# VH-VL binders against Pre-rRNA-processing protein TSR1 homolog (Tsr1): the designs that were tried, part 6

Target 1, 166 residues: Pre-rRNA-processing protein TSR1 homolog (Tsr1), of Drosophila melanogaster (Fruit fly) (q9vp47r84to249)
Amino acid sequence: APFLVCLLPMHEQIDPMSALEILKSCDSELVVENSPSGIVYINLPRFKQRFAFVTPPVGRGNELIALDYLKVCDTTLLLTTAAFGDDEIFDRWGQRIFNMMSAQGIPTPVVALMDLESINPKRRPAAKQAAQKVISKLLPEEKIMQLDTASEALNVMRRIGGQKKR

## First folded at step 1 (VH-VL)

Design p1 (framework fv_ponezumab)
Fold by ESMFold2-Fast, scan of step 1:
Structure p1 (fold): chain C 166 residues (1-166), chain A 120 residues (1-120), chain B 112 residues (1-112)
Amino acid sequence: as target 1 above (166 residues)
Amino acid sequence: QVQLVQSGAEVKKPGASVKVSCKASGYTFTSYYIHWVRQAPGQGLEWMGRINPSGGSTKYAPRLQDRVTMTRDTSTSTVYMELSSLRSEDTAVYYCARDLWSGYRPFDYWGQGTTVTVSS
Amino acid sequence: DVVMTQSPLSLPVTLGQPASISCKSSQSLVYSDGNTYLNWFQQRPGQSPRRLIYKVSNRDSGVPDRFSGSGSGTDFTLKISRVEAEDVGVYYCMQGTHWPYTFGQGTRLEIK
């Protein structure tokens, strides 16, 4: 069965489809299949691995639905950005869902930081540190991974593929 | 037990600045946004802006953005609203109110209000 | 900005009679989660506003069941089934769906 991955935005203004487009860029030879059910399948021959990506609805009122997605997935890719300010790495939705995930015992996620290349170079170290600080509050051993380029996408896919399957 | 307690009445001259405080108690200060809403005598409610006490990020009403500044002090659980270049039309009662989650259940608790009078 | 329009602006009511206030928004207040974030506030003379209703029809704890909210999309109503003396004040609708938050101009309820 494919490795089932939940794309979970930690800010309502993050478009998870943008993350998927970056992930698809990791290898020109990968095969993408879009399911009528909305699941996106990615076959990455280099890793001998098939991934299935799902995106839950986000925002206020969708917490329990999002948790249901997380319970059936093998891993979660948390999508973060500093594009909305260093103090808004998680918005209220992100804070709420992250706390609920921790309470439910959802498996350790992989964390991506997007849009760092769109931030003024002078600001990037502070932005990256702010994102890491938020994640380290509950996941002190987890390091954030940049997700802007094809090379970074390949590293994220490798990290995801190395997670424990449920 | 949740309380928002505001500073006392102010009388200012045109061109001066005023800084109003709102001290929160009875809940986790950084878990709620604090908004400022004002009311001129005999008029309706006007939203001025909000602050996220956790990181200090602010968002202001476009008409006021050049004159209003919101800050917080997490050690005292206090939010401040400063309005500069005061005009007679800034005479109003200024309220702070909390917002759990970007409008989900907004303004469940309000401060008692601070009267600001701008007169020559 | 979303414009919130209330009617009537002045509402003289005889004690024990029903009262109804209309609120119309310039665009839909349905959020992406399917919920409608329309709220009603009461302001008694000399007091801070108090929230009566949130999400169109949900009464806050301690609010008498004489108060009810209804509506959908862009058209909303606050109804008081039997007006009592303590109901005197100004009532505001307010939307939390779109940024910035906006209030109606207010409806003054007076006993005649």
Scores: ipSAE 0.000, ipTM 0.511, lowest interface PAE 12.9, mean pLDDT 86

Design p10 (framework fv_ponezumab)
Fold by ESMFold2-Fast, scan of step 1:
Structure p10 (fold): chain C 166 residues (1-166), chain A 121 residues (1-121), chain B 112 residues (1-112)
Amino acid sequence: as target 1 above (166 residues)
Amino acid sequence: QVQLVQSGAEVKKPGASVKVSCKASGYTFTSYYIHWVRQAPGQGLEWMGRINPSGGSTKYAPRLQDRVTMTRDTSTSTVYMELSSLRSEDTAVYYCARVYDSGWEPYFDYWGQGTTVTVSS
Amino acid sequence: DVVMTQSPLSLPVTLGQPASISCKSSQSLVYSDGNTYLNWFQQRPGQSPRRLIYKVSNRDSGVPDRFSGSGSGTDFTLKISRVEAEDVGVYYCMQGTHWPYTFGQGTRLEIK
């Protein structure tokens, strides 16, 4: 069975499909299969591993549905961005869903930081540090992973593949 | 000299879409973000969103996310702002503005002349 | 969204006298890089807005030195030391620290 990954935006303006497109760029030989149920299957031969990606509905009223997705997944890839300022790494949706998933003991997720390349070069180190500070308060030993390029996508895929399977 | 020239006034019916253009000249088009700001009659300014002309990446105000689309054409140095499902509340003057560097520093320096959009039955 | 509140909304001033406009934000405008992205704009009747001040206190090129900005955190002020006839218009504060960018409701400067 494939390794089941939940793509969970921690900000309502993050499009999980854009993250998925970056992840697909990690290897020229990967095989993608879309299912009618909305699950995206990725076979990554380099790791001898199969991934299945799901994206829950996000935003007010979708909390319980998102939690149902999280409960069946092997891991969660939390999608963050610094594009909305240092106090919006997690918006209100992100804060609420994270609190709920933490209360239920969902396994430690992997955290990705998107859109850093679209931020002024002079501000990128500060933006990355602000994002890491937010994550470190919530997940003390977790290091955020940048997700903008194909090589970064490969590192993210490797990290999520290294999580314990349910 | 740096100049942003916008398309002419539009009159639309509720439910229609409007597409406003902003043509840039006098600088390297891909080196600056373009932001859109609107102003309803007798009201203040409302930020709508921005586009990076280099890669085409956009960020929209949450209230307008479902109705606003910003695009660009690098061959003509033109940015477009399309607003769908128009309501009478969308009656406003729409401005494009050049923002210094990558757009994360909101240093607006040049503005278009404005495009009046009137939504009425 | 960050709410920007200006006062007064209407400001009648005698020519040559000073004018002062207050702007308050609902949360701190200090960004993670230590900068405060608070701008002031002027809009003369029938014209596009023009930026006067950026990062709280820095004047844009071509802006007369009679305009000055000050403040920190959540409280900001725009001052005009001696009002001239051409200063008639609406003044807006604007924050660029938090997405989405937000403007104050505007202060209309009028000559008495």
Scores: ipSAE 0.000, ipTM 0.438, lowest interface PAE 16.2, mean pLDDT 84

Design p11 (framework fv_ponezumab)
Fold by ESMFold2-Fast, scan of step 1:
Structure p11 (fold): chain C 166 residues (1-166), chain A 120 residues (1-120), chain B 112 residues (1-112)
Amino acid sequence: as target 1 above (166 residues)
Amino acid sequence: QVQLVQSGAEVKKPGASVKVSCKASGYTFTGYYIHWVRQAPGQGLEWMGRINPNSGGTKYAPRLQDRVTMTRDTSTSTVYMELSSLRSEDTAVYYCARGYDRSFYPLDYWGQGTTVTVSS
Amino acid sequence: DVVMTQSPLSLPVTLGQPASISCKSSQSLVHSDGNTYLNWFQQRPGQSPRRLIYKVSNRDSGVPDRFSGSGSGTDFTLKISRVEAEDVGVYYCMQGTYWPPTFGQGTRLEIK
């Protein structure tokens, strides 16, 4: 059975399709199959793993639907960004959906930081630290992973594949 | 009220670069993506890429990713699309178009278009 | 990439008669959020494209009610109930469900 991953934006302006494109770039031998239902299957031979990616609806009014996606997935990849400022690592949607996940006892997710390469190089260390600080308050043992390049995508895929299957 | 106004026509030689601008007004510039779509003479529409004006984050069509760069200036509500290493096949009308603030590409308002001609 | 196939590619119509344009996608356009991101655009000669229909059947403001969209999954239709002279142009379907977004080849509507 494929390892089912929910791509969950923690900010409404994060494009999960951009994240998926970066993840697809992680290996030249990777095989992609798109489902009529919108699920994207990625077969990664070097890890001997099949992944299935789903993207729930986000934003106000979609909390319960998103939570239902999280309940059926083996893990969740939380997508964060510092591009909208250090105080918006999670926007209002991100904060609300995370609180609901925590209350329901959803297992510890993997956290990715996007768009760091699009930020002024002088600002990147501070932006990364601000994002990590937010994550450390909510998930004390979780280290945020950068997701901008093919190499970083491979590290994220490895981390995801190491999660316990539901 | 919503308007996207593009820069004027360009004539370039093969191998040169062209930079087209798209100035937005009548809405919150950082709240919506700007997409670029081109149309060669007598041909259909081809999506080139998009930019998130808030983050500067970009996503390009795979066939163009080595030659296209999109940037923005939030102080002037302007998006730029630069295409390098121009070939005759790049002769087209280039359009900017607004998308909603999610990954869905509705393209609800369009600029007037910028004609780029590549000739020796 | 999702392939969008339109038919017919050329559509001569008598004024006042109905016109119908078909659009078929290589895979289902239903997004994981339950919405179907199938749009229709009109391009009049010498003008920028203009969106007519979004999410299969919703008309944009200012679009006459003689235009209607329908369909599901992989098969979609744009219908004009009574063609007017101003409707001359090229019509494109476009999917926004999958990256990259893709357009059909276009259907040229002209008066007989």
Scores: ipSAE 0.000, ipTM 0.467, lowest interface PAE 13.8, mean pLDDT 85

Design p12 (from p11 with heavy chain G99D Y100K D101G R102Y S103W F104S Y105T P106H L107F; framework fv_ponezumab)
Fold by ESMFold2-Fast, scan of step 1:
Structure p12 (fold): chain C 166 residues (1-166), chain A 120 residues (1-120), chain B 112 residues (1-112)
Amino acid sequence: as target 1 above (166 residues)
Amino acid sequence: QVQLVQSGAEVKKPGASVKVSCKASGYTFTGYYIHWVRQAPGQGLEWMGRINPNSGGTKYAPRLQDRVTMTRDTSTSTVYMELSSLRSEDTAVYYCARDKGYWSTHFDYWGQGTTVTVSS
Amino acid sequence: DVVMTQSPLSLPVTLGQPASISCKSSQSLVHSDGNTYLNWFQQRPGQSPRRLIYKVSNRDSGVPDRFSGSGSGTDFTLKISRVEAEDVGVYYCMQGTYWPPTFGQGTRLEIK
């Protein structure tokens, strides 16, 4: 049975399909199967593990359906970016959905930070710290994982695969 | 400089349709929602709906859902609002307004307004 | 939908005197993020609305210091400390906490 992963943007402007393309780059022998329902299956022979990725609709009015996705998934990959400013790691949607999932007792997610490669190298440490500060307030001792390169994607996949299955 | 420039005034007969445009400039068009708000003569502001120019996704006021359609053209940075089956109570100034793309209503920049008059 | 109620609807003010406009919401506007998304707009005759205040009390760039916003929960006030001729127009409060965004019915400020 595949390991079911919810790709949850914490900012409305994040395209979860962009994150999925990076994740697909983690191994040259990876097999991808797309379902008509929008579920993306990734078979990763290196880990002897099969993943199924789902993306709930985001934004105002979609909170309850996003929570339904979170309740049935084995884990959640929270997608963050500093591309819209260090003060907007979580937008209003991100804040609200996170508060709702926390109230429901949904398991601690894995957190990814995208787009650091698009930021001036001198500013990347500050952007990382801003994102980590936001996460540390909400999830003490949880560390953000960078998600820009194939190597980083492999680390994220490994972290996801290590979570307890429902 | 951020600008939202709307199309000119329209006079329509009852039962006709009207299509108002809103051309954005001075910012990344796909980074912000565009809302439509109308104002009947001597009346207050009524929210009609919004479009996400990035995805084309729309949400409309329930009372207008069967008659309103919002679209965008990313090549010209233009949003359109079409209202069909016009009635005299649709006589109003129609405004487009920019929102940052989350629930906080910025409405930080507004178009100049388009007067639509529906009369027989 | 959240109902926004303004009072007074008509506000004649002597030039140089203070003016106050009340705005009440049918439910608390405090968002789960701790912010209160209550905005104030000015509409001068024949012009588009212009935002004066966001998040209850923050002035937009270029808005004169004589404008101030205050309040919490369901009760909000816009105050003009010394009304000037250019302040003539209709003022609207607007909530952005809940979908859909909703406006008060407006308060017409006139010089008497």
Scores: ipSAE 0.006, ipTM 0.482, lowest interface PAE 11.6, mean pLDDT 85

Design p13 (from p11 with heavy chain G99E Y100L D101R R102Y F104G Y105F P106S L107M Y109V; framework fv_ponezumab)
Fold by ESMFold2-Fast, scan of step 1:
Structure p13 (fold): chain C 166 residues (1-166), chain A 120 residues (1-120), chain B 112 residues (1-112)
Amino acid sequence: as target 1 above (166 residues)
Amino acid sequence: QVQLVQSGAEVKKPGASVKVSCKASGYTFTGYYIHWVRQAPGQGLEWMGRINPNSGGTKYAPRLQDRVTMTRDTSTSTVYMELSSLRSEDTAVYYCARELRYSGFSMDVWGQGTTVTVSS
Amino acid sequence: DVVMTQSPLSLPVTLGQPASISCKSSQSLVHSDGNTYLNWFQQRPGQSPRRLIYKVSNRDSGVPDRFSGSGSGTDFTLKISRVEAEDVGVYYCMQGTYWPPTFGQGTRLEIK
């Protein structure tokens, strides 16, 4: 059975398919299969693992559906972005869904920060630190992982593959 | 000289499919989302969906999810919108429109429109 | 979905007089980033929509000073200080704070 990963945007403006394209770039030898149901299967020979990525609907009214996805997945990859500034790591949707996840006891997710390379280079260290502070308040032992390049994607895939399988 | 240039008018029978193109020029194709918005004769604007040309990722209006497909070709800076199982209610002018990534769906440049008529 | 309600739907105006269009949202359009993603579009007869205003009050390049946007929360206004013949068309407000983006019904501005 593939390792089932929920790609969960913590901001309504994040396109989870953008994250998937970066993740797909992590290895030249991986095999991708798209299912009619919208599940993206990735076979990563380097780790001898198969991953299945699912993306729940996002935004107001989709909270319970998103939680149902999280309950059946082996882990979650929380997607955050530096594009909206350090006080917008989670938008209203992100804050709401995270509070619901926490209340349900969903296992600690992996957290990715996107778009850091799209902001002014002089501001990147401060932006990354601000994002980490937000994440640390919500997930004290979790270190954010940058997700912009193929090398960073490989590190994220490795982290995901190391999580406990249901 | 930022431009979005759309393909020409189409006349289709009910049940057919139509594929409209939108060619971008004068800007970095991957830095902007492309939206599709339609307008039935004498009616207002209806959002259909958008595509991220960088990733190919799409987001569709729920009522059109089963019938609409958006794709892109980065080598030609062109976005496509295909609508299947056409009905007379799909008769409309179809517009593509550009959004700066993360600008709250704010569409600043629009194509000239493609008239799609579903009849006969 | 956020419902955008415009009034009036039909706006006959005497040339050179001011015009005002109201747009109300079913919920606050203030984003958690502090921005309010309320846009105004103009569609002249037979033409594509053209963005006039973004983020409530910011005028696009090339848009005449006679156009101004204002408002906050759920209540927004587009004003034309002195209507010209070329202003004839339909005006739409549009919210981008929440997915999916939604448009008002449109306000038809015509010269009487």
Scores: ipSAE 0.000, ipTM 0.501, lowest interface PAE 13.3, mean pLDDT 85

Design p14 (from p11 with heavy chain G99D Y100R D101S R102L S103Y F104Y Y105G P106T L107F Y109I; framework fv_ponezumab)
Fold by ESMFold2-Fast, scan of step 1:
Formats: C-alpha cells, structure tokens, sequence
Structure p14 (fold): chain C 166 residues (1-166), chain A 120 residues (1-120), chain B 112 residues (1-112)
C-alpha cells in the first residue's frame, strides 16, 4: 500500500503543485503516475517505497475537508514560505488549520520551507530563522527542512518515508 | 477612533487605470485584513479582493485578477487598490473594509467610499 | 461560489410596525470551528454599508436592540421589531464561511 502524504500549505498563496514538482525532481529514476482523482503516485526505487500525494483544498471554508485528508494520511508535509514576509510564515488559514490539527491530536508533521532561493542571499539566514522561530513555538522538537533543490527534495522524501505508517 | 479614510472621486476614460487609497487609523494596521468591495450605480455589493497589510499578501476575485493590484505602505498605514484597463462597467463606488484577524469575514469598519466614473 | 438569496427585494413598511428579511444560502454556512459566519449590513442612501449583525445573532456596538438576527444552516432572518424613519435603506446579508465572501442581492426597506 502506498505511503499516503498530505501536502498542506500553511499559507493560502503557496501552490502545493509547485512543491510536488520539486519533490518529483529528487531522483531521475522515479516513476510518476497521476490518478484521475487527483492523487499523485511516486514510486521511488531507491527507498523501495511508493508514495501517494494528496492536496486538500485550502482557505477559509475548507478546514473540515482538509482535516478529513489529514486523518487518512500516514503523514503531513506542512509547506511554509518567507516569500510573503518574515511575519507571515503562517497566514490566517495556516494558523486556523494548525490549531485544529493540534486539537485533533494529528501526528507530528514534517515541515518544509519553500522559496528561500527567491530571497536576497544576505537575508536568507534571517528568513530561515524567522520560519524556524514560528515552527519551534508550535513544535519545539521540529526542525524545518528547506525545499528548493533536487537534493533538498531527496532529504524531504527520506524524512517522510521514515515516518510511522498509520 | 477606528476609521478608514479613502481618496476622492475619480473620472477616467476607458482604457485608463485608477488607484484608490484607504488610510487606516485608530488601530494596529498590520493586525487586520483590508478588503475591497465595489457597488455599481443601483446595484449590490461585489467583493474584489483583500490584502494582508502585515505581509503584503493578496487574494483577488478571479474575474478581476488580471486587472487589479492591491498594495500597502505600512509607514503611512495606507492600502491601495489599482484597477487597470477600465471599462464603463467599472463605474462604481469602491469601498475598503476591515476584517478582524481572529475572525472570518467580519467587515466591521468601512471607508466612506470612492466614486470612480469611467466615461468615453 | 456560495449564492446568497434575499427575500423580499422590496419591503414597504408602516412606521412602528415590524419588518422581516429572509436570507438563504446555497450551502450550509456552519464553519468547522462551530460558528456560522453570517453577517447583516445596512446601507442608508448615499452612505457606506454599516454592519448590524455578525455571527447570525450578535449585534454590533451602537446597533439598537430592535434589530435581531436568527437562523441556522442555510436559512437566516433579520427582524426589526419597530421600524423607525432612520431604518430606510438597503439591507444585505453576507457569508464569510467560504471564500470568496458573497453578498445577497439586497432588500430595500421603505416607509409606506
């Protein structure tokens, strides 16, 4: 059975399909199968593992639908960015959905930071620190993972694949 | 006193652009979203989009997203709404409205409105 | 998009008499947090909209107690117990549960 992963944007301006394209770049030998239902299957021979990615609707009014996705998935990849400002790592949607996840007791997610390459190189350490600060306040033991390059994507896939299957 | 004060009336020709301002006072500017809503003469209210003054992040109505741009200046607590490629159908009163950060769709404080007339 | 339908669209009323406006949504407005984000606005001639009611039944500051909101799910009502001359204007319901926020078409209240 595939390892089921929910791609959950913590800002409604983040496109989860962009994250998927980066993840697909992690290995030249992987096989991708797109389902008519919108599920994206990635067979990664390196890990001898098949992943299934789902992306819930995002934004106000979609909270219950997103939670339903989260409850059936083996793990969640939270997508964050500093591209909309160091003070908006989680927008109102991100804050709302995270509070609901916490209340439901959903397992500890993996957290990715996107679009760091779009920030001036001199400002990237401060941007990463701002994102880590938000995450550490909510999840003290979790370290954010960058998700911009193929090698970073491979590290994220490895971290996801190491999660306990539900 | 919490208030939103908008710029004055504009008269434009078809194809021109208009930029309307909304200046906030009496509260923490970055703590609330600002929405833009327009009303054509004798018609109802139409949502155009919103901006988060803290981040600059925007969300536009799909039918307007190719023509509308919302920005803010935190140093003056002012939000701007620019609409390009104006048509006669864009003749309306344009309102800005505040939305509480902890609640969905409250629109508790409104600007006085800016009349934009597009005439050939 | 969620469609908001108001009735009546035109509401002539005698001073001192009650008035009632209906608002129906194309789907349930109950949010996942248990709240229902249904608002009512008043727009007097030549003025900007003013919020009267938020979350179905909560009156905004400065709104007279003769205004009351009620309802659940898809059916909502705004009532004015004793209409006064200053109540003339257009009333709009609005949902904030789903993006984009959507408004009813408006109900024009006028004195007979």
Amino acid sequence: as target 1 above (166 residues)
Amino acid sequence: QVQLVQSGAEVKKPGASVKVSCKASGYTFTGYYIHWVRQAPGQGLEWMGRINPNSGGTKYAPRLQDRVTMTRDTSTSTVYMELSSLRSEDTAVYYCARDRSLYYGTFDIWGQGTTVTVSS
Amino acid sequence: DVVMTQSPLSLPVTLGQPASISCKSSQSLVHSDGNTYLNWFQQRPGQSPRRLIYKVSNRDSGVPDRFSGSGSGTDFTLKISRVEAEDVGVYYCMQGTYWPPTFGQGTRLEIK
Scores: ipSAE 0.000, ipTM 0.486, lowest interface PAE 13.3, mean pLDDT 85

Design p15 (framework fv_ponezumab)
Fold by ESMFold2-Fast, scan of step 1:
Structure p15 (fold): chain C 166 residues (1-166), chain A 121 residues (1-121), chain B 112 residues (1-112)
Amino acid sequence: as target 1 above (166 residues)
Amino acid sequence: QVQLVQSGAEVKKPGASVKVSCKASGYTFTGYYIHWVRQAPGQGLEWMGRINPNSGGTKYAPRLQDRVTMTRDTSTSTVYMELSSLRSEDTAVYYCARGEYRPWSSAFDYWGQGTTVTVSS
Amino acid sequence: DVVMTQSPLSLPVTLGQPASISCKSSQSLVHSDGNTYLNWFQQRPGQSPRRLIYKVSNRDSGVPDRFSGSGSGTDFTLKISRVEAEDVGVYYCMQGTYWPPTFGQGTRLEIK
């Protein structure tokens, strides 16, 4: 059975498919299969592991559907972005869904920060710090992982694959 | 006065690559994104991607990601858009447009004059 | 992707008369920051697009007062109070709330 991962945007303007394209770049020998149901299967030979990625609908009114996805997944990859500024690491949707996840006892997620490479280099340290502060307030032991390059994607895949399977 | 000036028309064969330039003036080049939008004959507008001239960071439309590359030269305040593996469907007018510091916000406030790219056999 | 639907597709209008163009989005365009990133562009024959309106109702510098934008959520309107000959062209609505930014199919305004 593959390791089931929920790609959960913490901002409504994040496209989870963009994150998935970066993750696919981690290995030139990846085998990808798309399911009619919308599940993306990735076989990563170097980890001897098969991953299945699902993306719930996001935004107002989709909270319970997103939670249903999270309940069946082995882990969750929370997607954050530096593109919208330090005040928008989590938008209103992100804050709501994260609070609901915490209330439901959903397992500790992996947190990715995208788009650091797309912002002014002078702003990158502040953006990374702001993202870490938001995450640490809610998950004090979690360190945010950058997700922009193939090397970073490999590190994220390794972290995901190391999670406890349900 | 803000101005974006693009390179001249190109005629290419299928399978070739084209590189279009967009030279900015009248504002701080590194303070704004540059977006690329194309328009096939008689068709609507299609967003292709954007570049942050300060960092060189890019964000491309998924359907074009394998074929499009955006770069910049800060010394000349110029952005480049290269499209490879050209098909007849790529025949279009290609525009650069200025955007505020967000990948897809309310920007596109100033546009280049357009560059016609014709792909013919 | 967010789908933007304009109506009418073709808009013949008499000089001096008002004109109205509708734009509907497949989902609410209200951003988490409270702004609605709905823009209107004009493209005159043989010219590049020009932004007329940003954030639903704000006119760009140099855009005549006869152009106005309104709407909320998923339903938006561009109005021209008194059409002039220079208004001939194609008008596009565009959302910048969600990636990727998407445009309506365009409305061609012609003089009768």
Scores: ipSAE 0.005, ipTM 0.480, lowest interface PAE 11.4, mean pLDDT 85

Design p16 (framework fv_ponezumab)
Fold by ESMFold2-Fast, scan of step 1:
Parts: structure tokens; sequence; C-alpha cells
Structure p16 (fold): chain C 166 residues (1-166), chain A 121 residues (1-121), chain B 112 residues (1-112)
């Protein structure tokens, strides 16, 4: 059975389909199959592993639907950004949904930081540290992973594929 | 079309708190950051902090971080700035100003009319 | 913090004559996106600030052509080609490239 991954934006301005396109770039031998239900299947031969990606609706009023997605997934990839300021790594939606996830005991989140390349180069180390600080407060020992390039996408795929399957 | 309308003048004693409002109209409230800038009598402009009305996320000037709180109410398109432990040095005109969400601090294109806060014993 | 230094602090000008204000930053204001977030504001007596120029040289809607901005890196200039009575007030430069945003000390333009 494929390894089921929820792509969960922690900021309403993050496009999860943009993250998925970066993830698709991780391997030239990767095979993609799109289902009518919106699930994207990715077969990654180099890991001998098949992934299925789902994207819940986000924003106020969609919390319970998002939680339903999270409950059936093997892992969750939390998508964060510093593009809107170091204090908005999680926006209000992100804060609410994370608190609800934590209350439900959702396991094995992996955290990605997007759009770091859109930030002034001088500010990137500080932005990355600010994002890590937020994550370390909520998820001790979890290291934030950058997700802007194909090489970084391969590292993220390896990390999520190494999580325990439900 | 675009307007930022602030609450009226306040007179406070040292040690008190003050809460100033800024009501936005004529644009999508959640699409733009709101900044607070103050100006002491005869002095220049000092940035205090900003709020993203969409998320409620804030970023404050380090020197004011322990005394300032910014909040918003999306149902009334209003931003609030509360400053506690007031000192005579906090006597100033307080302005709210709009900036695009995607440009962290790029430009302030519209300003409120200002709120005079006087701290006197 | 980036320090913004304006000169002169006081600028008396005869009506119809040109005026020039300098603004210098303690470090380059060029953003990684290639833009320079240097802005100019006008504050007339008793009024809130009004933006005149954004990104060094772009005039805001409704700002007369007699106002122009120029410069690069750390050195910037605001010019008024022909000063009018309504131009009296204080002018501020501001950088938005780095957190926190910072303003110059202001230049008071006065009519002789």
Amino acid sequence: as target 1 above (166 residues)
Amino acid sequence: QVQLVQSGAEVKKPGASVKVSCKASGYTFTGYYIHWVRQAPGQGLEWMGRINPNSGGTKYAPRLQDRVTMTRDTSTSTVYMELSSLRSEDTAVYYCARSPEYKLFGYFDYWGQGTTVTVSS
Amino acid sequence: DVVMTQSPLSLPVTLGQPASISCKSSQSLVHSDGNTYLNWFQQRPGQSPRRLIYKVSNRDSGVPDRFSGSGSGTDFTLKISRVEAEDVGVYYCMQGTYWPPTFGQGTRLEIK
C-alpha cells in the first residue's frame, strides 16, 4: 500500500500544489498518477516506495475536514514559510490546526520551510533560525527542512518515507 | 476610497495603559499589513510594530516588545495597538499605516489621521 | 538597525526655486529581488505623512511631476524642481529593505 502523506499548509497563503511540484522534481525516474479524487500517487523507484499525497482544504471553517485527512494519513508534511515575516511561520490557521492536531495525537509530522530563496540573502539565516525556533518550541528535536530545490525535495521525500507506517 | 480612521485623543497618567484603534475601509482588510508609527512632539517618526490582519501575526520593535500588543477584529476591519506602563516619553501622535502583505516593509502607502496620546501627572 | 541620515535638517527656499534633500543609509538598500525599497514622505503642518516616492524614483498617484527621486545603494536624493507654497513641511526618507523599517531625521522645508 502507498505511504499516505498529507500536505498541510501552516499559512493560508502557501499553495500546497506548489510544494507538490517541487517534490515531483526530486527524481527523473519518478512516475506520477493523478486520481479523479484528487489524490496524487508518486512511485519513487530509487526508494522502492510508493507515496500518495492529499491536500485538505485550508482556512477558517475547514478545521474538521483537515483533521479527517490527518487521521487517515501515515504522516503529515507541514508547510511553513518566512516570506510573510519571521512572526508568521504559522499564521492563525496554522496555530489553530496545529493545536487541534496535537490534541488528537496525530503522529510523525515532518516540517518544510518554503520560499527561503525569496528572502533577502542577508536575512535568510535569521529567517531559518526563527522558523526553527517556532518548530523547536512545538516539536522538540524536529529539525525544519528547506524545500525550494529538487535536491532538497529528495531529502524531504527520504525523511517522510523513513517514518513509521500506520 | 482607501481610508484608515483612528480613535480620538487620550490623556493618561504614568503607569496606565492606552489602547488606540484604526478602522480600515475601501480595500480588502486581510490583504495588507498595518503598521504603527509614533511621533513625539517636534521629533521624527519611530516604527513600533506591525500586524498581519489575515493571520493576527505581529512583529514589534525590540525596545517596545514588552509593553506593546497589537490585535485585530476582522468583522469590523479594525486594528488595535495597546501600550502599557506609560511614561512621559510616550507622549506622541500615534499613526497606523498600510503596507502590502507580500512586501515585508517595502512601503507605507496610506496613513491614518493620527491619535494624540498625552502622558502627564 | 539601518541608520538613515538626512541633510540639510533645515531648508529655506524662495518660491519658484529648486530644492534638494539628501538621504544616506548605513548599508546598501538593494533587496535580493533587485529592488531598492527607499521611500520619501511629506508631512505638512498638522497633517499625517503622505508618501511621495516609492522604490527610489516612482511617484505616487497624484504627486506632481516637479517631485523626483534618484539614487542607488546608500545615497539618495529628493528634488523639487520649482517649490510652491503648499510644499512647506517636513520631508522624511525611509528604508523598507531591512527589519525594522527606519526613517531619516527629517528635513524642514520653509518658504523665505
Scores: ipSAE 0.000, ipTM 0.488, lowest interface PAE 13.1, mean pLDDT 85

